# VH-VL binders against Autophagy-related protein 27 (ATG27), part 3

Target 1, 150 residues: Autophagy-related protein 27 (ATG27), of Vanderwaltozyma polyspora (a7tfh9r21to170)
Amino acid sequence: LKCANNRVLRKYHIDKHSAKKSVARDTPPSKTTEKWYVNPCEEHPADDIYDGCDKSDDICGIVMVDLPVFNKDPFVIKRIEATDMASFTATEESNALVLRYTGISWGQNMVAANIRYFCDKNSNEDEITSSIWANNDISIIIKGPSGCKK

## First folded at step 1 (VH-VL)

Design d6 (framework fv_danvilostomig_arm2)
Fold by ESMFold2-Fast, scan of step 1:
Structure d6 (fold): chain C 150 residues (1-150), chain A 123 residues (1-123), chain B 109 residues (1-109)
Amino acid sequence: as target 1 above (150 residues)
Amino acid sequence: EVQLVESGGGLVQPGGSLRLSCTASGFTFSDYYMSWVRQAPGKGLEYIGYIYSGGSTAYASWANGRFTISKDNTKNTVDLQMNSLRAEDTAVYYCARDTSYYYGSGSYFTDYWGQGTLVTVSS
Amino acid sequence: ALVMTQSPSSLSASVGDRVTITCQASQGISSYLAWYQQKPGKVPKLLIYAASTLQSGVPSRFSGSGYGTDFTLTISSLQPEDVATYYCQQLNSYPPWLTFGGGTKVEIK
């Protein structure tokens, strides 16, 4: 996104930061590893992205599942690729900046993503505090400077 | 169209046993976690337990030892076996589908509920 | 050990009013919270998941907010068809997998 051109986003430090997180989950009977990378603004160059993500991705999610089966390798189930600006909205809700994406390609399906930024003036970087992927919807919570107004 | 249909409810005397069944259709049954939730007349929702795709189960503390959940992927059914029933077990029992899959979210939520089946424990 | 406390237990409001229902977790649950609507004599219906994500087909007058331990469900302009009991549910713990709040009964004055 060209955040400087967006009436809502230009008020925030979001154009200066990216966020990434790798989470291992015990999802009985299996185990999953989720890797999330979020960099919505074109003004911030992508760096140290996960293998499988593209530098142009606003949102990149890689989910790997291993089943309790002898000699079964983990496999990548999903990857998110952001769609055009027309599928995007930015709103301010209470104490949070919320970005909503619709029409994200995921195999044969379309998914929606909701990213909620909370301000943390005491932090120098954004942290993904939660990531939920269920029912073709993605909810990501980020806490850091990106949620703070200029 | 996702559909969950409970059966097996009815009147049971205290100390008795009853087995509820839930028949699922409209989705790949083996891909989902299934749960049972009950609601006593005029009261709130109370979680009973769940079953994983492979048959592993977990229960609320109050249900452990009296209730057991089982799953049959060939029949698309999930059952709740209730033993040593008490008057306070009188409730509508719901079968529910959890949206959780192996991949992704460490969070679950119930997207589809059956219509419920009434169990009355009385002499 | 994770307890969900919901308030108020009941409320009455007029059509068009802004209604707020709160839900508090005894421990941090991030955004792993859902809201359900149960109309009289009906089965529960999912309204919101991940604390703030509206389920497809749910009217935009419903919204959810919160993170950690404090959550709210808001109906911006109450309609007659919104008469129901609303429940929050924590989804962050494995056994017990689901913990519901006590419910809030919403009635029209």
Scores: ipSAE 0.005, ipTM 0.462, lowest interface PAE 10.4, mean pLDDT 79

Design d7 (framework fv_danvilostomig_arm2)
Fold by ESMFold2-Fast, scan of step 1:
Structure d7 (fold): chain C 150 residues (1-150), chain A 123 residues (1-123), chain B 109 residues (1-109)
Amino acid sequence: as target 1 above (150 residues)
Amino acid sequence: EVQLVESGGGLVQPGGSLRLSCTASGFTVSSNYMSWVRQAPGKGLEYIGYIYSGGSTAYASWANGRFTISKDNTKNTVDLQMNSLRAEDTAVYYCARAGDILTGYSHYYMDVWGQGTLVTVSS
Amino acid sequence: ALVMTQSPSSLSASVGDRVTITCQASQGISNYLAWYQQKPGKVPKLLIYAASTLQSGVPSRFSGSGYGTDFTLTISSLQPEDVATYYCQQYYSYPPDYTFGGGTKVEIK
């Protein structure tokens, strides 16, 4: 009941959904794949989460590289998890629900993550529409029922 | 000094249950991923499962349903509950530290091992 | 099931020899491979992780290489204290069916 115990999050459908996204980019001479899994309430994990993520993760990000010329399997170059050990705050903007994590460990660095939820009443599932990991900041945008008030 | 000590091993009859405990010193189980591994006499190593720093567990497919891992952050201990034991479960059971939350990676190689505790399943 | 095959199952060599142990995965595991040393009557000790990264405190004569399905542990100059059984382990799988190789027993002639 992590979200039910939060005075802001208990007003939203966020506890009923998780979101995941895999996007591949052609980054010559390599190919890069980014995989993101978001489940801040930990109540409805996906059945087929990505290898390297845990069902209890609030946020899981994996960046893999494929070097086609070397006939090797794709390999992980970045992986990060925000578990229940990371702190977060939830705030309401005029048209979005924002979750901010500030204590995500990554090597010797502490990474901050912002997840911005926009309500989409015409969708039955959350969609990650944008994911950016630049320096020690992660920005994720989600559109779907999780951004809608009960 | 970083150390793990297992306890609770012994003789148990087929079909019985047993609970093993692992006490950590020199680090906290609340900040680490912890694993259980076993080794039958004269045989190789076999992975059982782990518990995340946050308390979630995951198991090798063969262990799921009979073995349960839990922890107590205040006592700095990790437990393995073993049910429906068979002669084939006779082994030395090791508690080991795996992963490092400080790096943000879920690495499940084991860098610190306990001395092990022997479980013998026999009538 | 993801199987790890080690060879040889045992070997005998002289002090100062270069020793090579191989580990083969039944499917690609990238670099998610660790090597452990277990001396007679002792607990396992981590030597190498991520296929080639040497654990702090492990002598530099130990090295690992490989990617995908084929991996090698090398001891560049065998010492008497290196008598042990060596195990490879993949930690690629989810759920965590992390399999160990069958072990390679290293003895001195």
Scores: ipSAE 0.005, ipTM 0.495, lowest interface PAE 14.3, mean pLDDT 83

Design d8 (framework fv_danvilostomig_arm2)
Fold by ESMFold2-Fast, scan of step 1:
Structure d8 (fold): chain C 150 residues (1-150), chain A 123 residues (1-123), chain B 109 residues (1-109)
Amino acid sequence: as target 1 above (150 residues)
Amino acid sequence: EVQLVESGGGLVQPGGSLRLSCTASGFTFSSYDMSWVRQAPGKGLEYIGYIGTAGDTAYASWANGRFTISKDNTKNTVDLQMNSLRAEDTAVYYCARGYSYGSWDYYYGMDVWGQGTLVTVSS
Amino acid sequence: ALVMTQSPSSLSASVGDRVTITCQASQSISSYLAWYQQKPGKVPKLLIYAASSLQSGVPSRFSGSGYGTDFTLTISSLQPEDVATYYCQQSYSTPRDLTFGGGTKVEIK
């Protein structure tokens, strides 16, 4: 995604930031890890991008299962990637910059994603404060400099 | 603005029935679970039940058989039908949006709540 | 049936104090626990999900910890606007059977 060419996005610091989040949960006898990477402008990818994601990804979500008691390597059970080939729109709501993606392929399903950016001038980094994938809709909330106007 | 507004509360006699409605606005209603929660005067929160995106329902054991939850995606409403009401059902009734915080649907919280509607069951 | 027990039922503390509220599950619920704040006359507000994750817009003085059966909500420096009743809620049996704790009323002395 080339944010400099988008009328809405070019007004925001979003072209200078990416965001990542890793959430681990104990699912006995396993351990499940959910990883999210968001970089809609691709100009400043994270230094330690997750294995299985590409720097060209706008959105990358990975769910992994680790079964240490069985001496088995962790394995990926869900992976979704959105690139600039997916349809997207950028809009301004009263308090947020919103990116909406449609037509993301996941197996035989089509998934939509909404990324909502809230401005936080007290932070130098974007933080994914929530990530949800329910019934073919992905909702990601990010707080940080990307939600702030230039 | 993401908002939930309940309606339909009021006074009802023991043994009677009442239908509550909750209207959603500002979000994609069809993509979220919806829950009903009640709170008796001066008491704590008590879960009633939920309806999922596929129309699947589940209820607290005490509510099963008396209460029914339904949703209408064309009207952006979730309803709670209450039957065989008792004095102990007197409470403020809230609708709330269920939110699963991970792609695996394991983490759950109710992130948006309506203002509540009072139901009084009295002779 | 899963039972959630909160303690204490009420507490009084001074502005600036560190306040801790505990929640105990009758069986292991992993990290599938949320915390809610309900100010007098107001609707509940989600504070913490997944036992330790702070909801967007919630002040950083709130934090959650715990796993399995024992959980805590901590307010690192109590403010006047924090006067409220706090509830824990398990989602391990969710969505079939959600359960709230009995609540802890926090007041300023």
Scores: ipSAE 0.000, ipTM 0.472, lowest interface PAE 16.6, mean pLDDT 82

Design d9 (framework fv_danvilostomig_arm2)
Fold by ESMFold2-Fast, scan of step 1:
Structure d9 (fold): chain C 150 residues (1-150), chain A 120 residues (1-120), chain B 109 residues (1-109)
Amino acid sequence: as target 1 above (150 residues)
Amino acid sequence: EVQLVESGGGLVQPGGSLRLSCTASGFTFSSYYMSWVRQAPGKGLEYIGYIYSGGSTAYASWANGRFTISKDNTKNTVDLQMNSLRAEDTAVYYCARESIAARPEYFQHWGQGTLVTVSS
Amino acid sequence: ALVMTQSPSSLSASVGDRVTITCQASQGISNYLAWYQQKPGKVPKLLIYAASTLQSGVPSRFSGSGYGTDFTLTISSLQPEDVATYYCQQYDSWPPEYTFGGGTKVEIK
């Protein structure tokens, strides 16, 4: 119950939800697919998860590329997991709930991640509206009930 | 209409300090990453650093310790404080807004730039 | 540190020519690459982002391609108003420490 024990997070519905999204991008000469799974409280894992992720992951990101010009099958070019060993801090910034992770292992690098939750009381589920994985950092924006106060 | 207007440029002596300001209008200032980029005469573009709506900042490794970025949401301004200036800091300094609210991205909007000359 | 290398440093071409500028990253940056146009005495203007997405209002003669480390900006039919220096920029660094290419000066013969 790490979210219930956090002074900031216990005020939000974040412990009741997880988010999952697969995004296709047409980036000639290639095609890219990004798969993201976010479950920072680890209390409501998705029933099905992407191959290469674990249900206990706080954050899981997989980037695949398809290079049709080279007659290759799609392959993974980036993969990262933030498990329960990753630490984070939670803060409130303007109208957003922000989680900051540091020290996520990725090959020989240490990656940080920022997840920003915006309240959407008209939705019953969290939606990942934006995801960026740039060098040693990940920035994810989520809109949904997790960003709303109890 | 997004507008960014820099001010505060001028002549400064080596070792001196100078503060640049960028006044923003036409968008929700607190929602965007704001960055500073410079360009020495006849040279290319060089990134300096950013500030986000929450006040978090990061700098290019060469600028860290000498340059500080701050913002004032009441005035819709972002400032660049430059210390220990050297001749190689002579450049046009641009204020730039990143393309998407709450996301670090490419620079969609640029100010007109302000010239800083470091000379004795 | 992620280095962006542009080639050529300068070129001269005739109106109507196809112009190609290349940009190479020292590390893989996926498609997190933008192209800017800077006319003499003017501020930089965004042309392309995400390696190949044309910014609204930019003429269709401009196009971008590439993924990973090798990127190309193409002007299919050079016009007099295209005289400028063009810069590539990676935005795959975090915290943001963006790197620009050295620029390519495009002139009319």
Scores: ipSAE 0.000, ipTM 0.471, lowest interface PAE 18.5, mean pLDDT 82

Design i3 (framework fv_imvotamab_arm2)
Fold by ESMFold2-Fast, scan of step 1:
Structure i3 (fold): chain C 150 residues (1-150), chain A 121 residues (1-121), chain B 112 residues (1-112)
Amino acid sequence: as target 1 above (150 residues)
Amino acid sequence: EVQLVQSGAEVKKPGESLKISCKGSGYSFTNYWIGWVRQMPGKGLEWMGIIYPGDSDTRYSPSFQGQVTISADKSITTAYLQWSSLKASDTAMYYCARQGYTYGSDAFDIWGQGTLVTVSS
Amino acid sequence: DIVMTQTPLSSPVTLGQPASISCRSSQSLVYSDGNTYLSWLQQRPGQPPRLLIYKISNRFSGVPDRFSGSGAGTDFTLKISRVEAEDVGVYYCMQGTHWPYTFGGGTKVEIK
């Protein structure tokens, strides 16, 4: 029970929710789609995940290109999964819950991911409001009940 | 500008091997199909095959399957057409062409200048 | 393989007069997306082929408006409203709906 046993995370409703987002970028003549799934607590069972993600993923990111090229289906150009929690930390910073993952393996590179949760008491679900993957750094912002203290 | 530049004319003897090239520039080479077209002297155009350089997905016309090899090296934005053993009947002009989708064309919009291959004794 | 039949084989035309080229396919060229991938190419003497028209009737960039394409299903036409000296060459229809892609036999446009 990773989240229940963590001094910071146990104060939040993060063990009750997952979040997902699909963002399309129209770069003519191609279209790039970024799909993100976030479920950091094993206490919350995997529900609606994307094809290419695993039910045990804490973080799953898939970047795919849809070319208007005859006879070519959309193809995945980039995929990352965080399933090993050895390099995980949780902190509280300026009214946000921040999860930091380091040492995520991606080819021969080590990627770091920062997930920042903001409280929204009027929402029943977590919403990914921003997702950026630049070089070896992933930055995700989530707004919802997971950012709220119990 | 977008262009395909082909290698120079070749004069060969029957039984010799040959590899000709088609270099793309001015566009994202891995995102477009490249096709090879044969035109025998005084004859029309015929498709030999196509390749998608991004994943090397290659499709041959039935009459050319096993007769030639199509390949691509995306690191130098170059497609290739190769024969292991040339025949006199391979004497022809060979064109490479890009399948574009600008303005939704999905048609072969950019063509190389051609490589003349002459096979004679 | 889809067979593409062009008529006529040769079209001698007086300068300024219209020319018409027919192309017929052995099977429908309508793809599952509703588009018809029928193109017309021009090959001037000693030059590589040049795209004129794609998807039946759309003129490619830089192609003069005297060139027009029409048709549906299996029957297609390329028209040149007023033939000019630079229009001399061989014209090919091509289907890109199904692999293997196939060309018509070509129509030679020449000045009388």
Scores: ipSAE 0.000, ipTM 0.519, lowest interface PAE 13.8, mean pLDDT 86

Design i4 (framework fv_imvotamab_arm2)
Fold by ESMFold2-Fast, scan of step 1:
Structure i4 (fold): chain C 150 residues (1-150), chain A 125 residues (1-125), chain B 112 residues (1-112)
Amino acid sequence: as target 1 above (150 residues)
Amino acid sequence: EVQLVQSGAEVKKPGESLKISCKGSGYSFTSYWIGWVRQMPGKGLEWMGIIYPGDSDTRYSPSFQGQVTISADKSITTAYLQWSSLKASDTAMYYCARLEYDFWSGYYTGAFDIWGQGTLVTVSS
Amino acid sequence: DIVMTQTPLSSPVTLGQPASISCRSSQSLVHSDGNTYLSWLQQRPGQPPRLLIYKISNRFSGVPDRFSGSGAGTDFTLKISRVEAEDVGVYYCMQATQYPLTFGGGTKVEIK
């Protein structure tokens, strides 16, 4: 309901789609795997989301680390969640719909997340094309129908 | 506030069993290793072993393999150290400690950053 | 097992003067990933250990800048630039480069 009441979001097909992606990173001396689930507006998401996320989440990020010191199978070192009650701002850049979340708790830190949606009229699914960490900011780029105006 | 709180002091006789606890709070318990360290009276620190509570993966020091059992119950965010049969030589202060990782870089720091207050175990006849 | 040797056994020091503690390992502490997993702990009388420094020279959160670590390979030093009364205690080095994790024997810092 929060998306229907937002002047910017109600113009977009974002209420029909969620996105997920698993990406591997080389973070010496370890290796990390990041699993991302993004769903700001879809009310009936599929149940096939990552373990550790709730389908009501707006943003869920799970970072797993494979450490050389103990030869351990990957384990979770952080879990970032913005629930469906989280507040955000929606703005329009030249060719993108941008959602910014602030005040996301991560341990003792507060992080912000920027999600940029680019329109792809030829796709029936949203695809996370990149996810980047810089300081206390998370930048996620999504390409798909959610970036398209109704 | 991140903290580890250990169970109270124990006085036991040789041959008795014992299980002491270490309760974590203020952090994701299943995301960090918990180590156990022994300090005999007037002596230095000895690493006994560690456990990853998320999957109960446990690693022991060769000197303590078969002497103790380390376990964890993630539903109550508690790690345990257990003896089936105590000996007088088990008289010591036992500490639990969390093994830290650098979140932003994903690096293993190789250091115990948060320590419990210790559990004194005295074994005498 | 890697043996960690600390010197001196005890370090009597006058308030405001510097203190220096050495830690020597029986093998190089450089891990195959290029990092050196050497840390320093402080134990005040009657208290649990407290992390001071990790990976040779990185001060842990809340640790005063009068504490510094240095070294490489097998030879490491912890320095306290100006000893304060609260610094009385036993200091331990620890290695996590190779299983099992091992500690130095400890250095007692005392006010003379």
Scores: ipSAE 0.006, ipTM 0.516, lowest interface PAE 10.5, mean pLDDT 83

Design i5 (framework fv_imvotamab_arm2)
Fold by ESMFold2-Fast, scan of step 1:
Structure i5 (fold): chain C 150 residues (1-150), chain A 124 residues (1-124), chain B 112 residues (1-112)
Amino acid sequence: as target 1 above (150 residues)
Amino acid sequence: EVQLVQSGAEVKKPGESLKISCKGSGYSFTTYWIGWVRQMPGKGLEWMGIIYPGDSDTRYSPSFQGQVTISADKSITTAYLQWSSLKASDTAMYYCARTPSDYGDYYYYGMDVWGQGTLVTVSS
Amino acid sequence: DIVMTQTPLSSPVTLGQPASISCRSSQSLVHSDGNTYLSWLQQRPGQPPRLLIYKVSNRFSGVPDRFSGSGAGTDFTLKISRVEAEDVGVYYCMQATHFPWTFGGGTKVEIK
């Protein structure tokens, strides 16, 4: 309902899709894993999601590190969830649908997230093609049907 | 304010058991390591071991493995150091200190906040 | 275990003059992540230790700028540019690059 009641989002099939991605990076002597779940309309959650996320999250991001010095199990160094508490806007750029969240809590910090959707008419699923979390800014790029107008 | 408050001085006899405490306040107790350091009278500092209270992951110096037990109760934000059977050679000041768990800048940062110390005297 | 050797064992210093303390490790303290986990602690008489310097050269919050750390690999130095009366105490280097963590033997700073 959230997307159906938004003048911009109701023109897109975004309420029919969610996206998730897990990226493992070998950063010697550590390993990092970055997990993202994006479900802005909350009406089409993934059947399985990452531990630490909720199916109703608009955005969930988890960064884990495996530092071998103590041979400790991988531990979370960054985590956010964007829900109803975050401010939300949707705008159209020349070739992208852009969702901006502000006021996402991250410890004692507040972060902002920008999600850019690019249309791919030949795909049945949204794919997170890029994710960057730098300081208090999160930038996610998704390519798929959610970026296409009805 | 961030602080670690340790239990009071103890006077014990050889063979007795003892458990001393270190209570954290003013910070997220489960996200920092708590280490224990021994200082024998007139001597330097010796690192004994460390615990991550969030999951009770515990690491001991080989010199102290089997000599002491380190534990924590995150529900009351308290770490513990325990002996099953004290020796006269255990007479020392024992400090607890926190170590940040943040990777990069602060992991293995060293010990940024220290308790006031617990003096343990073991004599006949 | 990594052996940390401090020199001198004692450093009598005239008030207002500089003091220098050396710390040598038996092996390189450069971690495979490129960081060097060497810190310096101050212990005033009857007080718990206090963190002064972490990762070789970074001053901890509230530490006066007359304290500075330097060094690389196995050789490290703590300098006090102008010793004040409150600086009396024992100074320890500590390494956390290798397990187990180990301390230097300490250097006693006294006013002449």
Scores: ipSAE 0.000, ipTM 0.503, lowest interface PAE 15.8, mean pLDDT 84

Design i7 (framework fv_imvotamab_arm2)
Fold by ESMFold2-Fast, scan of step 1:
Structure i7 (fold): chain C 150 residues (1-150), chain A 124 residues (1-124), chain B 112 residues (1-112)
Amino acid sequence: as target 1 above (150 residues)
Amino acid sequence: EVQLVQSGAEVKKPGESLKISCKGSGYSFTSYWIGWVRQMPGKGLEWMGIIDPSDSYTRYSPSFQGQVTISADKSITTAYLQWSSLKASDTAMYYCARHGWELPTDYYYYMDVWGQGTLVTVSS
Amino acid sequence: DIVMTQTPLSSPVTLGQPASISCRSSQSLVHSDGNTYLSWLQQRPGQPPRLLIYKISNRFSGVPDRFSGSGAGTDFTLKISRVEAEDVGVYYCMQALQTPYTFGGGTKVEIK
């Protein structure tokens, strides 16, 4: 159990939850849809995941675009997967559990992903509240039970 | 090291079938689209089509639609270009190329890594 | 299809001198996102093409700064400030605004 063997993660309820979200981003006249699936412990995969993701993925991000220059049907233009723990660290910040993945291949660049979990004791599931990428960094914010200590 | 390695040269007769390969290594194969480009002897470059290896979605140049099939097998990180019946006019160098992209862009639009090429000669 | 036209067809140049290649598209290459999807490729004799420049003027990783791209809309230029022996080859412009992607006819850079 990779999360149970991690000194930081074993203190949190993170091994019991996964999160997913579909976000529309308008760039007229094109439209993009970003689909994110996060399951860092891989022990509680979602029953219904996005086509193109694997239930074993720690992080799966799919960007679909509808461009008039191609056709009217949306198609995938970008896909990011982090499926192993080789480039993974977990740290505690002020009121947040932070997971950092590095070494995700992207062109000649390496992409890093940071997932920040904030505790919400009044929720039974994790919710992706924000997904942003800039400067080859992906930043995902999740609020839910996974951010709470056991 | 990011590489695309293509299969070796082929000598065929008109009417024969052929399938050539392009094997990716050193990167996440399903995160990039693979395109095919033809270069006839002494001529310029012609874009044939592109495939997303994650779901095998393809787009073809109208000039090549129905003339060739592009496919991929992500389990062995390999893309393919196939002819059901070769013609002498198919004699050319064929390149595969990886289509790159940049965060925060939302489009695959440049060819950053190229295979070494597969020479296909069709003569009777 | 977008037609890409390159001039000159060949550019004989003395080592250390500049070379300039022009590319004209039959329609604007500006995308609705504000970017212009024009690239430049280099093909050395017997080698596969390699990316030099993307989005008009962005040098790809590892490309020497003697290569520069400029232009807007339908008119684009690739400049080599001081040609070296390794720069011999054919240079192609390419548009990726719409499928099918199309290439210019190529410009041969050779040493005289």
Scores: ipSAE 0.000, ipTM 0.491, lowest interface PAE 19.1, mean pLDDT 82

Design i8 (framework fv_imvotamab_arm2)
Fold by ESMFold2-Fast, scan of step 1:
Structure i8 (fold): chain C 150 residues (1-150), chain A 124 residues (1-124), chain B 112 residues (1-112)
Amino acid sequence: as target 1 above (150 residues)
Amino acid sequence: EVQLVQSGAEVKKPGESLKISCKGSGYSFTSYWIGWVRQMPGKGLEWMGIIYPGDSDTRYSPSFQGQVTISADKSITTAYLQWSSLKASDTAMYYCARLIGDSSGYYRDAFDIWGQGTLVTVSS
Amino acid sequence: DIVMTQTPLSSPVTLGQPASISCRSSQSLVYSDGNTYLSWLQQRPGQPPRLLIYEVSNRFSGVPDRFSGSGAGTDFTLKISRVEAEDVGVYYCMQSIQLPYTFGGGTKVEIK
């Protein structure tokens, strides 16, 4: 209902899609895994979400480290969730739909997140093409049907 | 040029069905709410309902809920107002109007562009 | 439902003189975003309504500056500084803060 009640977002197919991506990075001798889940409208959550995320999350980011030590489980070093408590705006910029979240709590810090959706009419699903978490700013780029106008 | 063009005048008998149209041009039809307003002869304006053509979200005035059906066909940029069974009390001028589009306000802005009106006369 | 009350019912004016129309709502038209969702429409004889003023005081495109809107909360005024022959018609206030949208009863402006 959130996206249907927003004059900008209801022009887009965003209410029918969610996006998720898991990226493995080699940091020898360890491995780092970065997981992102994005579902701003909550109408079509992914069937399999990441452990540590909730289907009601607009944005969920988890960074885990896997050490090369037998019998040591991977552990979370960063975790962030943007839920109904985060401030949210939607705007249109140069061929992109932009969602900005502010006031996301992360430990002692307040984090802001920008999600940019680019239209891809040839795709049936949204793909996270870029995700950067630097200091107190998160920047996510998504390409897919959610960036296309109805 | 942004404009709304309505179908021509109708003369009907009680009990007949009717569907009148409102065609939008010169703007993104699926990005604006379209409302319907009734004006009985010699009387003021009454809001009947609105529709968002992009997803067919439709809201009715309580006094018109169940009395009329509002719909839209975005492939031909046309909104419709329909009666299943007309009554003499439906005799009126019917206007369609576009709600101002913006990222704020949702459905709280003003009607900025109006159609020329469709006169519906229901008599035996 | 929000009730919109207009006064006067009829306003005969001499050409070139000012006219003033009042509109009162049964509850505040201020939304949580700080905007006040009150508009004014003009209907000339035999014509469809035309938007004059939106959000209390903003003139719509092409509307002459002799038209001005003012007010706050529940009490609003439309003023025509110097009435011209083309200003003859019925004027309506409208609230759009909540559904159902409601209109005032109309004020007829006539030349004496």
Scores: ipSAE 0.000, ipTM 0.493, lowest interface PAE 19.5, mean pLDDT 84

